# VHH binders against Putative methanesulfonate monooxygenase ferredoxin reductase subunit (msmD): the designs that were tried, part 36

Target 1, 366 residues: Putative methanesulfonate monooxygenase ferredoxin reductase subunit (msmD), of Methylosulfonomonas methylovora (q9x406)
Amino acid sequence: MTSLARADDLAAAPLARENCAVSVETKSGVFGFDCAPGETLLYAGLRHGLTLPHECATGTCGTCRARVMTGEVDVAWEEAPGAARFKRDKGDVLLCQTRAVGDCVLRVPAEVAAKPARHQIPAYRTGLMENIRRLTGDVISFEVALSAPMDFDAGQFVVVEAPGLEGARAYSMVNFTRSADRIELVVKRKPSGGFGDWLFGATAEGAKVKVFGPLGRATFHADEHKNLLMIAGGSGIAGMMSILASAAEADHFRTRKGYLFFGVRTLADGFYLQEFAQRVVEAQGNLEVTLALSHEDPAGADHPDHPGVKLASGMVHEVAGRAMAGRYDDLIAYVAGPPPMVDGALRTLITQGGLSPSAIRYDKFG
Below, E stands for the ipSAE of ESMFold2; O stands for the ipSAE of OpenDDE; V2 stands for 0.75 times the mean of E and O plus 0.25 times the DockQ between their complexes.

## First folded at step 19 (VHH; framework vhh_7aqx_2)

Design w4 (from u2 with A33Y; at its last look DockQ between E and O 0.01; V2 from the best seeds 0.00; counts 0 for: loop humanness VH .161 < .165, pae E 7.9 > 2, grease 24.8 > 24.2, placed apart)
Fold by ESMFold2, look of step 19:
Structure w4 (fold): chain B 366 residues (1-366), chain A 123 residues (1-123)
Amino acid sequence: as target 1 above (366 residues)
Amino acid sequence: QVQLQESGGGLVQAGGSLRLSCTTSGFEFSEYYMSWFRQAPGEEREFVGAISYSGGETDYRDSVKGRFTISRDNAKNTFYLQMNSLKTEDTAVYYCAASYYDYEWLPRQYEYWGQGTQVTVSS
């Protein structure tokens, strides 16, 4: 049995007893860091400031691919979805699922810098679960009161590990504030999903959790002075709430335009709609929000209870593609959600929209 | 050692044709999606088109669709771009790139890159 990990929660395999020296050979140079006993290589590298490739940080997306060149490692989750196509006899691993057994050298086929240009270096924290609130029948929001303040950029996420549950889960921050002593997160209950089930049970309020972050590179910065395109599915909407909060703080939409597309199945599955409607009013015509309904044809173009929110039928990336025709100039796109939705949106933005790679920021969650 | 080598670039009049080749070695070519990217002076690399590892699926930037054709020969570890009806805006350095994962349209997602071949379209 293997699991997503923080260094001191990993099970069973013969773990290193002392820090291991890890070297990563990358497309931009060779970097070294110490990896603590039981710690994953990804988190060790990130907390030392290296910009190692990652999106989900939890085993699903495959972005943190590396190859073990020398040394012995322990792979915590052999069947991780992100490793489905890996050649394990060639030493392919996911950094987020791999622990050092001794000193090792890995090849990371990515550009890596020794320090982030603008993002905070991630750190381990603990936190207390507070203010658990049901938003819909299967969507719950909660706060984590952090053991130490966190600075983060809008669009970033943390990984959270609950007591007695295997693995860490990635959740984008819903809120935005500087030196945050708490973060707000949202989760959708999945069939047989351990964390979602735990949140819906009686023991989650007041529970101590482990938090690693802030993580993610798909971030909003008002000082870039760009029009915004936001495309979200599932829990990916959380980061867009953070972006809207940051944009509101900067009065961004006084001079710039924004477009948010939120994909849900039906009208009843929408949430945060009052918040979106308020942001639309505050933006004085410069923010458009569309709820894309994949399983319902809306009766009209406006939400019946939230007239600032527009409705459209279709998959969110297709709705965005139709709506954004001819409107891509001077724009940065933020995309977050399940891998199929993100891939569809990326294809639309690049092949139809013609956006430059630097104009697209995204996170895939499993 | 992984190697991707583009060839077939050059100077061509608008309306003309070129065929680019990307010869590969050092990795299992038949397991990788292959893509062409291009970079004009002062711009970032942009997606031109991609082909699945089996050759059964292709996708193109809208501005080149119908004019460019991507193909691959897994027996020769070679990836091609046939460029017809060339326009001056097609002038760029063209790069081949390899990715293990589906739907890789962004340059930062690609593991391996060639050194590029210049295509110049004069009017």
Scores: ipSAE 0.024, ipTM 0.537, lowest interface PAE 7.9, mean pLDDT 85
Fold by OpenDDE, look of step 19:
Structure w4 (fold): chain B 366 residues (1-366), chain A 123 residues (1-123)
Amino acid sequence: as target 1 above (366 residues)
Amino acid sequence: QVQLQESGGGLVQAGGSLRLSCTTSGFEFSEYYMSWFRQAPGEEREFVGAISYSGGETDYRDSVKGRFTISRDNAKNTFYLQMNSLKTEDTAVYYCAASYYDYEWLPRQYEYWGQGTQVTVSS
């Protein structure tokens, strides 16, 4: 009887006995909030409605940089990639990896607001993992039944903590619905990926997890009335699926055009193909979906099993660049995937497409 | 022309150390994830470890964790595998490989490969 670690066991051993008072000095003024024992400073600030700077919220990007001015803190992950260039001797820390041991004062070199829209305030929820399924040899989809409904914008992500696994992991929502009581997530299995391996285990189904969110700024808004360019690699497709769902709900493609490029290595590595085909049909010719194959030449211009899904050879950002030549007007671009791919896509969009950086929304997945 | 060349292999006693190098040319090294694989006689090629394009992220096979360290020098287009506390079971041909999107489990998912270097660990 492998004792399902109770959700309560997911809490890191409390570093502090009580809540700590945190003061944050920002470019916009001074803000205060309480940090619970074992809670990271970023999550504590965010759930109190502060717009603290962040991107990945999991130690990789470095965006949530702060300096500890006074007080004692604990850094959960000292080797976090986002902190690689930090001056530790000066008190530089990642908010997403730092916990308060006592009352503390921080400096955050960013503009911060205290009253974001309600749907932008992340919160803790518990969840039950359900409907775990393999999409490909190394990609898994699963659902999380949430303890409370969650409002989110398409393109956002949540952080998930699983029992017995160290560290928080960020996953973009695949689905889109208002007041979602269930979210769908996608995970790419990594060679040493404890979470991926765990998902393949018999114990993952029905497991209780901790969820924090929604997070992320690469969001879709139908009221912007722009054409959509989406470039995704691997699990980066998750957020794009949510955007497509939201766009469909808003009947966005009645008057606007959509272009989705999904980069995979081989045809066999493709997933959500049926969903793509359906979205193309629903859009009545205003949505184009292309599967870019980097390690295989397609036998034809269209997917053999899914009419309406186009095939192309090459890296996804290159394929997108070729296909989008002359079609960059009145467009917002979404980019999600591995950092090298994202960087390549950004270069293509800016240099070849002439897009303003403000018209590009992206997430880099480590 | 794309080239990956491994060096630093050889014979070493159990408990000893080796440092492998992979020198690359013909592609933008800094845009690729780099991985080490190994293949023992009669066995399938297996993942050893990987490093992200910036060097900020590393991953290792469980059996080599704590003993092997991967690093890279983008200015030199060179990829490294420091192997400490070597065991007889570490005997294999070691290969360096490059991947554009991410480091992966399957050899077929990598764009470029070296020719390999022999590592032999004696008892």
Scores: ipSAE 0.430, ipTM 0.771, lowest interface PAE 1.6, mean pLDDT 90
ESMFold2 (binder alone), look of step 19: mean pLDDT 87; pTM 0.893

Design w5 (from u2 with Q109M; at its last look DockQ between E and O 0.05; V2 from the best seeds 0.00; counts 0 for: pae O 6.6 > 2, placed apart)
Fold by ESMFold2, look of step 19:
Structure w5 (fold): chain B 366 residues (1-366), chain A 123 residues (1-123)
Amino acid sequence: as target 1 above (366 residues)
Amino acid sequence: QVQLQESGGGLVQAGGSLRLSCTTSGFEFSEYAMSWFRQAPGEEREFVGAISYSGGETDYRDSVKGRFTISRDNAKNTFYLQMNSLKTEDTAVYYCAASYYDYEWLPRMYEYWGQGTQVTVSS
């Protein structure tokens, strides 16, 4: 359970009975928004078009840290991993785990914009779980048929709350389409993972879920005319599938290069390999895909069943660093996966590769 | 009120040394990772190096590794950059920055910034 929130406890807490006025003091100015009863401060601010800091949006990472300056709030998940070092007596909170009791003012130590250009404003939706399919023994894909169409950029994610399960989970969209009536998501099952276990159960097909999104800043835009580097581990591969779909729609690789590195433990753990091979063929030599095997030395440089998919041994960030040496010109890097993988990739790209900050976009799934 | 103030910049001949200091106030310094960034004219701010909140872990841009040393003194709320064997390409405005708990490699992840100090390395 990488991303978990206490959704049931959030609804049960002693909360405001009417909308509360919330003000956030940020590095970019002061912004106000209304927070509905029971709503977290993060989601309220985001649906008003503010670019409040967040990554996981579910309590794990700590990026949404704020300090309560005046007013009373309720913290739904006091043991949230992202708050482990917080000084509660000084008013430190996670916006994604905090609800208003009355009008309040918070300090957010980040730059925040209101409704910037190209900003997709998140909204609440419900959805129906459909087309649940196993991709491997521990990887399952599923679709959510949305209650209202959603526009999103490739690389974005949603937060999903399943009935009867504590907490919400962040998942990147696998698909890409305009005004989407449905989204495709993927889960890699973890030991003691409630959502993954629920998906393997008989009650998931047809179940109603709550969805909030789109979220995420690590987005692909073909009109930026850049070569692409994609580095993914775990469920982070989902956003890369969306990026590849968007790039294919735009015929991006006719004039630009792409490099995808997907980290798995062994050859048997790879998934989407047929889709990658198809994308390589469609790109006419301008897309390279490498499966990085952290726990296996491959017998050869090419995947035995999927021509065009390359194999390498090592951790994905190290494989990418070796392969990409001297090849960073006119390029944007997209990195997604568990925090240790993302940190390793960022360190490699910046300290060894010398990439500019504006050339790196990433999501940490903690 | 949070303040980060760099000092120790100036003009130095190539091969020379400088020691930058960043004095801080208005926040709990011992809970923050600290980093040096630099910016040459017409370029983006770039990571130079960082030190964890405890002082036990450091990281550096490869081009400065072995020449630059980062350290901190939590008792004095002060963060340092010792720069040796300076090269003309090290010429930049140097900024100290603070990030809660973990250091990061990207400028946008840092909550607090100093105003910068100019370092100029002549040939």
Scores: ipSAE 0.345, ipTM 0.759, lowest interface PAE 4.7, mean pLDDT 87
Fold by OpenDDE, look of step 19:
Parts: sequence; structure tokens; C-alpha cells
Structure w5 (fold): chain B 366 residues (1-366), chain A 123 residues (1-123)
Amino acid sequence: as target 1 above (366 residues)
Amino acid sequence: QVQLQESGGGLVQAGGSLRLSCTTSGFEFSEYAMSWFRQAPGEEREFVGAISYSGGETDYRDSVKGRFTISRDNAKNTFYLQMNSLKTEDTAVYYCAASYYDYEWLPRMYEYWGQGTQVTVSS
């Protein structure tokens, strides 16, 4: 009867009982804000209107790096991928994974501004999970009815916390509307992904979730008057759908061109095909949509069930590179998907397309 | 104990040259960006120039570009400021500073500082 030594519950350092005063030293000056008990430093700063550096806001990218100068903090996820190269002995932390235990002083090696436009300030909301539907074998769409309307720019995402699940998860909005009462999100089910499994369960429908956002900087603005190149893989298509919706609302394709490349494994893994077809029609020839098949050769140049959606064989960044040859003028590129795909796309756009890094907007989703 | 020690300062005529050195100990020198700052009497401490941890990148204040050059020797835990074509306005106490992050323009962003060395440029 070998007594399985109970892994000593490493007593989570006691969270602060009260709000903590946080001071942040930045390249732009010193800023202060209050951090609520259990709240991450990033989210606390962001909701106070600070433009703290971040990308994924969920521990993967490492962009929200800071150094604790004084005070006690608690790191919620010590093994976060974004912190893999950090020297902990020096006080390096991810803002998105760190909570204040007491008053603290942080150093953030970035330019930071205090008072972005109100619509750019993220906030907490509650939501109800609704209309959970399977789009493919491993892709699920769901809606969140929000406790308060949310303004956001197309291309932004929210962080969702579900009951009984550890950690926050980032999802891009699929829809676009001003003062949105509902947002549509997409998730790809992963073998190790607890959230995806939860969504397939009977308990997800009607469940209450916590939402924080909007977040992200890979946003579309019609007033830039640029052609649009969109390269997406898997659930990365979500933000592109929002961009397309916003572009349509702005009648963007009346005078500008759009190119969307959506990477999937097989034809059967494609989704939002009807929506693509509709957008192509609405754009009156100024929007081209291509489904790139990485594990299947298409039988024809067009989708058999959705006229206007083109088919191509290969990785999506390769397909985009071939198709876009000579067509990179006055262009902003949006890239979203798995990290290897994003990296491939960035290389293609910079080396083959000659795009400036400033003309490329991307989100790396872990 | 962390130490940064400046040397090479002194009195020089306008148009002359000086070479400052900063010798360091007590931390992993090769992992830190190194910067020179200067402070004239009655003025705020200002950025002069910097070198990345690897030595692959340098940056300078506009007023010293083309005249000043920064280098480092990681084997000696030392970095340098070569100052040519010195002007009276270059008169200041020069400080070396170290940052675990990339070099920055704000002094408060640096973790370690030297005591400074006086540079006086006479007309």
C-alpha cells in the first residue's frame, strides 16, 4: 500500500485582501493604477487606460514582459511559454500572469500612454454562452450574450474565463457591429484543450462566463484606404470574418481590393464558405477568396458547392505568395493562425512581397 | 557587489579627443546593454549613446553622432566611449549605466550606475 505522498499543495501565496497600488516605470514616464485582488497586472493596467504592451494576453507571446522592482507578486502560471527565457531571479514576469500581493513597483521597457479613446479601453463583462454549434469535426462556433454592449474594432479579440476551467483563453470576434450585445467566437478543439472539450459538453450552453476586452492591435480601419490581404489558418479566420464584415459595412471594396487566403487541411475542413461566397458577390469582383488545401488536391479551381470561392493546393502562405505575385501595392496584410503558419506568412510577405513590417498586422495564437 | 567604474576623463581643448572606459564587476556583463549618460551643471542627465549586449547595435544622441563611438569588450567586462572633435558643450560628468533590457533613453530605466568622470572641454 505505497502511500502516494500527497504532493504538498504548494499553498498559493495568499492573494491580496485589498486593492494594491501599482507603479509602472515606462519609457514614457511613470504611471499608477490599482490592482484588484486576484487580478492580473496587465488587465488592471489596461482597464485603467494604460497602453501596456501585450499580444496574446494569455501567457504565450512574452510581449507583456516586466520587471518587479519592489513589492510582492504572485505568478499564476509559472510555466507560461512566454516566460521561458526569463530570468526569474531578476524579477522578470509576464504582466498577464502576475498578480499583486502588495503594493509594487514595476518596470516596463516600452512606451506607454495613459488615456486611449474610451472605446479602446477594455473592461470586464459577464456573458452567457449561446448557440454552440459545430462547424467542422474540430471547430466550434458559439455566441456570448454580453452583460453590457461592447464597442470594438474588427480584428480584436476577448479573453474568456469559463467556470471550472483554469486559465483565460483568447478568441477573436467573428462578427462586427457597433455596441455589440453579442459576440461570435470560434474555437479549434485540441486534444489537450479543456475548453474545447467543455464546449462539446451539455453544460456549456447557457453557462455564465467572464469576458475581458476588447484586446489586440491587428485592427481594420477603412479610413486607411488600403487594399487588404488576409492570410488565415484554422481559427485564425475568425478575425478575418470580422474584418470582412467591417469592410462591407464601410463599402470598402467599392474602391479597394481584398484578398483572403484561408488555410485548411482538406475540403471538408472548410467552413464559412457560404459567407465567403456572399462577400465575394457583394464586393462585385473586388474580393478574391481562396481556400488553400494542405492535405488534399482540389478537383477543380472552384469550390463545387460555393461558386466564387477558389481552391488551391498547398500551405496557405505558399498559396498566398504565388497568387499575390506582383499585387502588393497599397496593401495592409493581416495574418492569423498557428505560429508556424504566421511565421511562414511573415517571411513570404517580407521577402517575396517586399512589404514593410509596419504594413503587416498579426496575432499569434498559442 | 556590482561595480561600475569610469575612467579617462579630464581637461581637453576644443577639437581634441578623449576615450572613456567603464570597467564592470559583480554582474554578467555580456547580458546587459550598456549606455553612456552625461550631466552638465544645472542640467538633467541626458543619454549620450548605447551599445547592445552583443555589441551588434549602437545608438547615439544626434548631437554626438559622427563624433562619438561606443564599443565593448565582453572578455574584459569593459565598454568604451571614444569622443572626437570635442566641443565646449560636451563638458559634463559622464556616467556609465547598465540595463538588463535593451538600452533606453530614460535614466530611471537603468539598474546600475557608475560614479561618473568629469570631462571638461576648454575653448
Scores: ipSAE 0.017, ipTM 0.350, lowest interface PAE 6.6, mean pLDDT 89
ESMFold2 (binder alone), look of step 19: mean pLDDT 88; pTM 0.896

## First folded at step 20 (VHH; framework vhh_7aqx_2)

Design y1 (from h5 with D111E; at its last look DockQ between E and O 0.78; V2 from the best seeds 0.00; counts 0 for: pae E 2.5 > 2)
Fold by OpenDDE, look of step 20:
Structure y1 (fold): chain B 366 residues (1-366), chain A 123 residues (1-123)
Amino acid sequence: as target 1 above (366 residues)
Amino acid sequence: QVQLQESGGGLVQAGGSLRLSCTTSGFTFSEYAFSWFRQAPGEEREFVGAISYSGGETDYRDSVKGRFTISRDNAKNTFYLQMNSLKTEDTAVYYCAASYYDYEWLPRQYEYWGQGTQVTVSS
C-alpha cells in the first residue's frame, strides 16, 4: 500500500490584505506609493504618476527590472521571459509581474519623475467586450466599451485582464479619438495563448474585462511636424492604425510624408488592407504603404485587390531598410511587433539608417 | 560601486588610429555585453558598436564598419575600441556602456556608462 505522497499544494504566497507602502530608490531620488492587494508594483507606481521604466508591461521585455531591497514580494509569473536572465538571489524582479506582500523597498536603476499631467497617468477601468470580429485566420479585433472615457495619444496601449484568465495582455489601440468611451484592439492568436483562445470562444462577447492604461511612450504628435516611418509586425499594426487615424485627423500628410511597412507571413495574412488603401488615397500620394511578405513572394509590386498597397518580399525591417535608403531625413520612426522584429528594426534604423535615438519610438509586444 | 572608465582618447590626424579602452569594476564582467557610443557637439549620443557577453558577436554602425573593431579581455575587465582610418566626422566624445548579457542599440537601454573620452580627428 504505497502511500502516494500528495503533491504539497504549493500554497500561493498569501497576498497582502491591505495596501502596502512601497519605496522606490531611483537615479533621480526616492519615491513612495501605495500598492493595492494583488496589484503589480509597476501598475501601482504608474497610476501614482511615476515614470517607471517599462515597455510591454506584461513580463516580456525586461525593461521594468528592479531589485527588492527589503520586504516581501510575490512574483506572479516566475517564468516570464523578461526575467529569464535575472539573478534571483540578488532580488531582481520585474515590476510588472511583482506584487507587494508587505511594505517594501525597491531599487530601480533608472531616472524616474513624478507628477505628470493627469492625462498621462494611467488608471483602472472596466470594460465590456463588444463587436468581436475575425480579421484573419489567427487575428481578431474587438471593441471595449469603457466604464469611463479615456484620453490617450495615438500609439499607446492598454493592459487587459479577462475573467478567469491568468495574466494581463497588452494591446495597442487601433482607433484614435479624444475622450474615448470605446477602444478597438487587435489580438493575434498564439499557440497555448489563453486569452486568444478565449476570444475565439462564444463567451467573450459581452464579457467584463479590467483595463489599465493608457500606457506606452511610442506616441504620435502632429505638432512635431515630422515625416513618419512606421514598421509593424503582426498585431503591432494596431498602434500604427491609431497613428494613421490621428495623422489623418490632423491633416498631417498634407505637408509630411508617411511610410508604413507591415510585416506578415503571406498575402493571406494581411489585414486592414482596405483601410490602408483608403489612407493612401486620403494622403494624396504622401503616404506609402508596403506589405512585406516573409514567407511568400508576391506576384507583383502591388496588391492585386487593394490599389495603393505595395508588396515586397522579406522581413519587414529588411524591406523597410531597403526602401528607406537615403530617405531618413526629418522623420520619427515607430516600431511595433514581436521582440525579434523590433530588435531587427531598431538595428536597421540605427546602424544603417543612422537615426538618432530620439527619433525612434517603439513597443515590444510578446 | 560600478565604474566604467574610458581611456586612450586624444588628438589624431585624419587617417590615423586610436585605441580606446574601457576599464570596468563593480560587476561581473563576463555577464555583460559592452558597447561604444559617441556624441558630437550638438548631436545626440549615437551607437558606434557593441560586443556580446561571450565575445562571439559584434555589431557596428555602417559608417564605422571595416574601420572600427571592438574586443574584450575578461581577465582585465576591459574592452576596447580600435579605431583605424579615422575621419574628421569621427570627432566626438566616446562613451563606453554595459548591458546585462545582450547589447542594445539605444542609449536608454543601458544601465552603466563611462564618463567619456574626447576623440578629435584633425584634417
Scores: ipSAE 0.455, ipTM 0.794, lowest interface PAE 1.1, mean pLDDT 90
Fold by ESMFold2, look of step 20:
Structure y1 (fold): chain B 366 residues (1-366), chain A 123 residues (1-123)
Amino acid sequence: as target 1 above (366 residues)
Amino acid sequence: QVQLQESGGGLVQAGGSLRLSCTTSGFTFSEYAFSWFRQAPGEEREFVGAISYSGGETDYRDSVKGRFTISRDNAKNTFYLQMNSLKTEDTAVYYCAASYYDYEWLPRQYEYWGQGTQVTVSS
């Protein structure tokens, strides 16, 4: 947690020396938890089983907004993108970037529950970076061998903090298994992306990382008996891999339909295509997979090297909207990717598709 | 105390027009995006349309696009829904909702809600 403090925070309030009592006043009640020295309020509340609002958990999205009502706090990243429009003079903070100085009370303008039946309770772990593989020129997969087993639902993510890099980064699990000793993650390198650059460098294999999770509420459960719509961009495909693995384990597609739309720029940018083709074969006509190409017109409707994977031209949310017209019977939609893609998909599903709000689950990577 | 209050609902014949207003207090109006949602009996609350915090962007459910117009008046802390060419399927309780900065399409993404105003469109 001290890794979140900046070198120039000498003017900031001292961190707490002892655990602090934190109370959150929410739309659904008042909840209390202890917060350890140096721990963020978000992670403390989550590990106590509270469903505090968050999406990225890393300071970029703004979803974990709260207001300090009493007590003093330390804000680790005052210029965090998620706080850009906050009223700091009124005590607005990001829970994921805030630590207690003493006992405090915050207002959280959201519905919050304790120990929900479907939510896995997050915990701190360390892990070792292993099995680092390049999937494309800018996409790398890796595993983390965990210090303690983690139980998670398909669609969940973790936050990872690498040595020598500031901040934590959120990544959805690619794999699915109960009581996992290791997790599989995927990252797409961005220009000026520190973690991605670190992974492409020589020192990542065998490095020790900090992990917090599992996180996320956009989860798949076969016992809901729903058709599946999956719309993903970028590394958002990782959670869809986990959902497909869980669905296969439950033999879900014997009686239910699935539709996966994976948005990439060009054919060369596609990955996991062999895995998707195998899942299509196993589902015997009940799973359709489409690779949506935003920067290329495909020569044909089928992938030349991966039969069963369809191709379409356009932004992934537009491709999905056209393909899914009249096909929304009894389904849940899972949407994951960069904020513009998720917003486009939500808009399409709601304004054009007419899906009920309860049928849509999503993760924005901020 | 944040408050949103709808007004302007009522009974109208199919093909008619109605204008809803949402007056607000207890926050800085210009920092919020606003949306109209509606709820027919036994159904979930559904998105009708929204306007950004700056007023520069609007969005609408396809079934109302071209018939409904959303606007905001920062001087009056008021947000409007002009409904033209009304149809019987537009019958619902209409709610205004506020979200900090950006509008969204799902009810659970909104911080503040009004109490609703009934709109009934008769054949």
Scores: ipSAE 0.516, ipTM 0.849, lowest interface PAE 2.5, mean pLDDT 86
ESMFold2 (binder alone), look of step 20: mean pLDDT 85; pTM 0.859

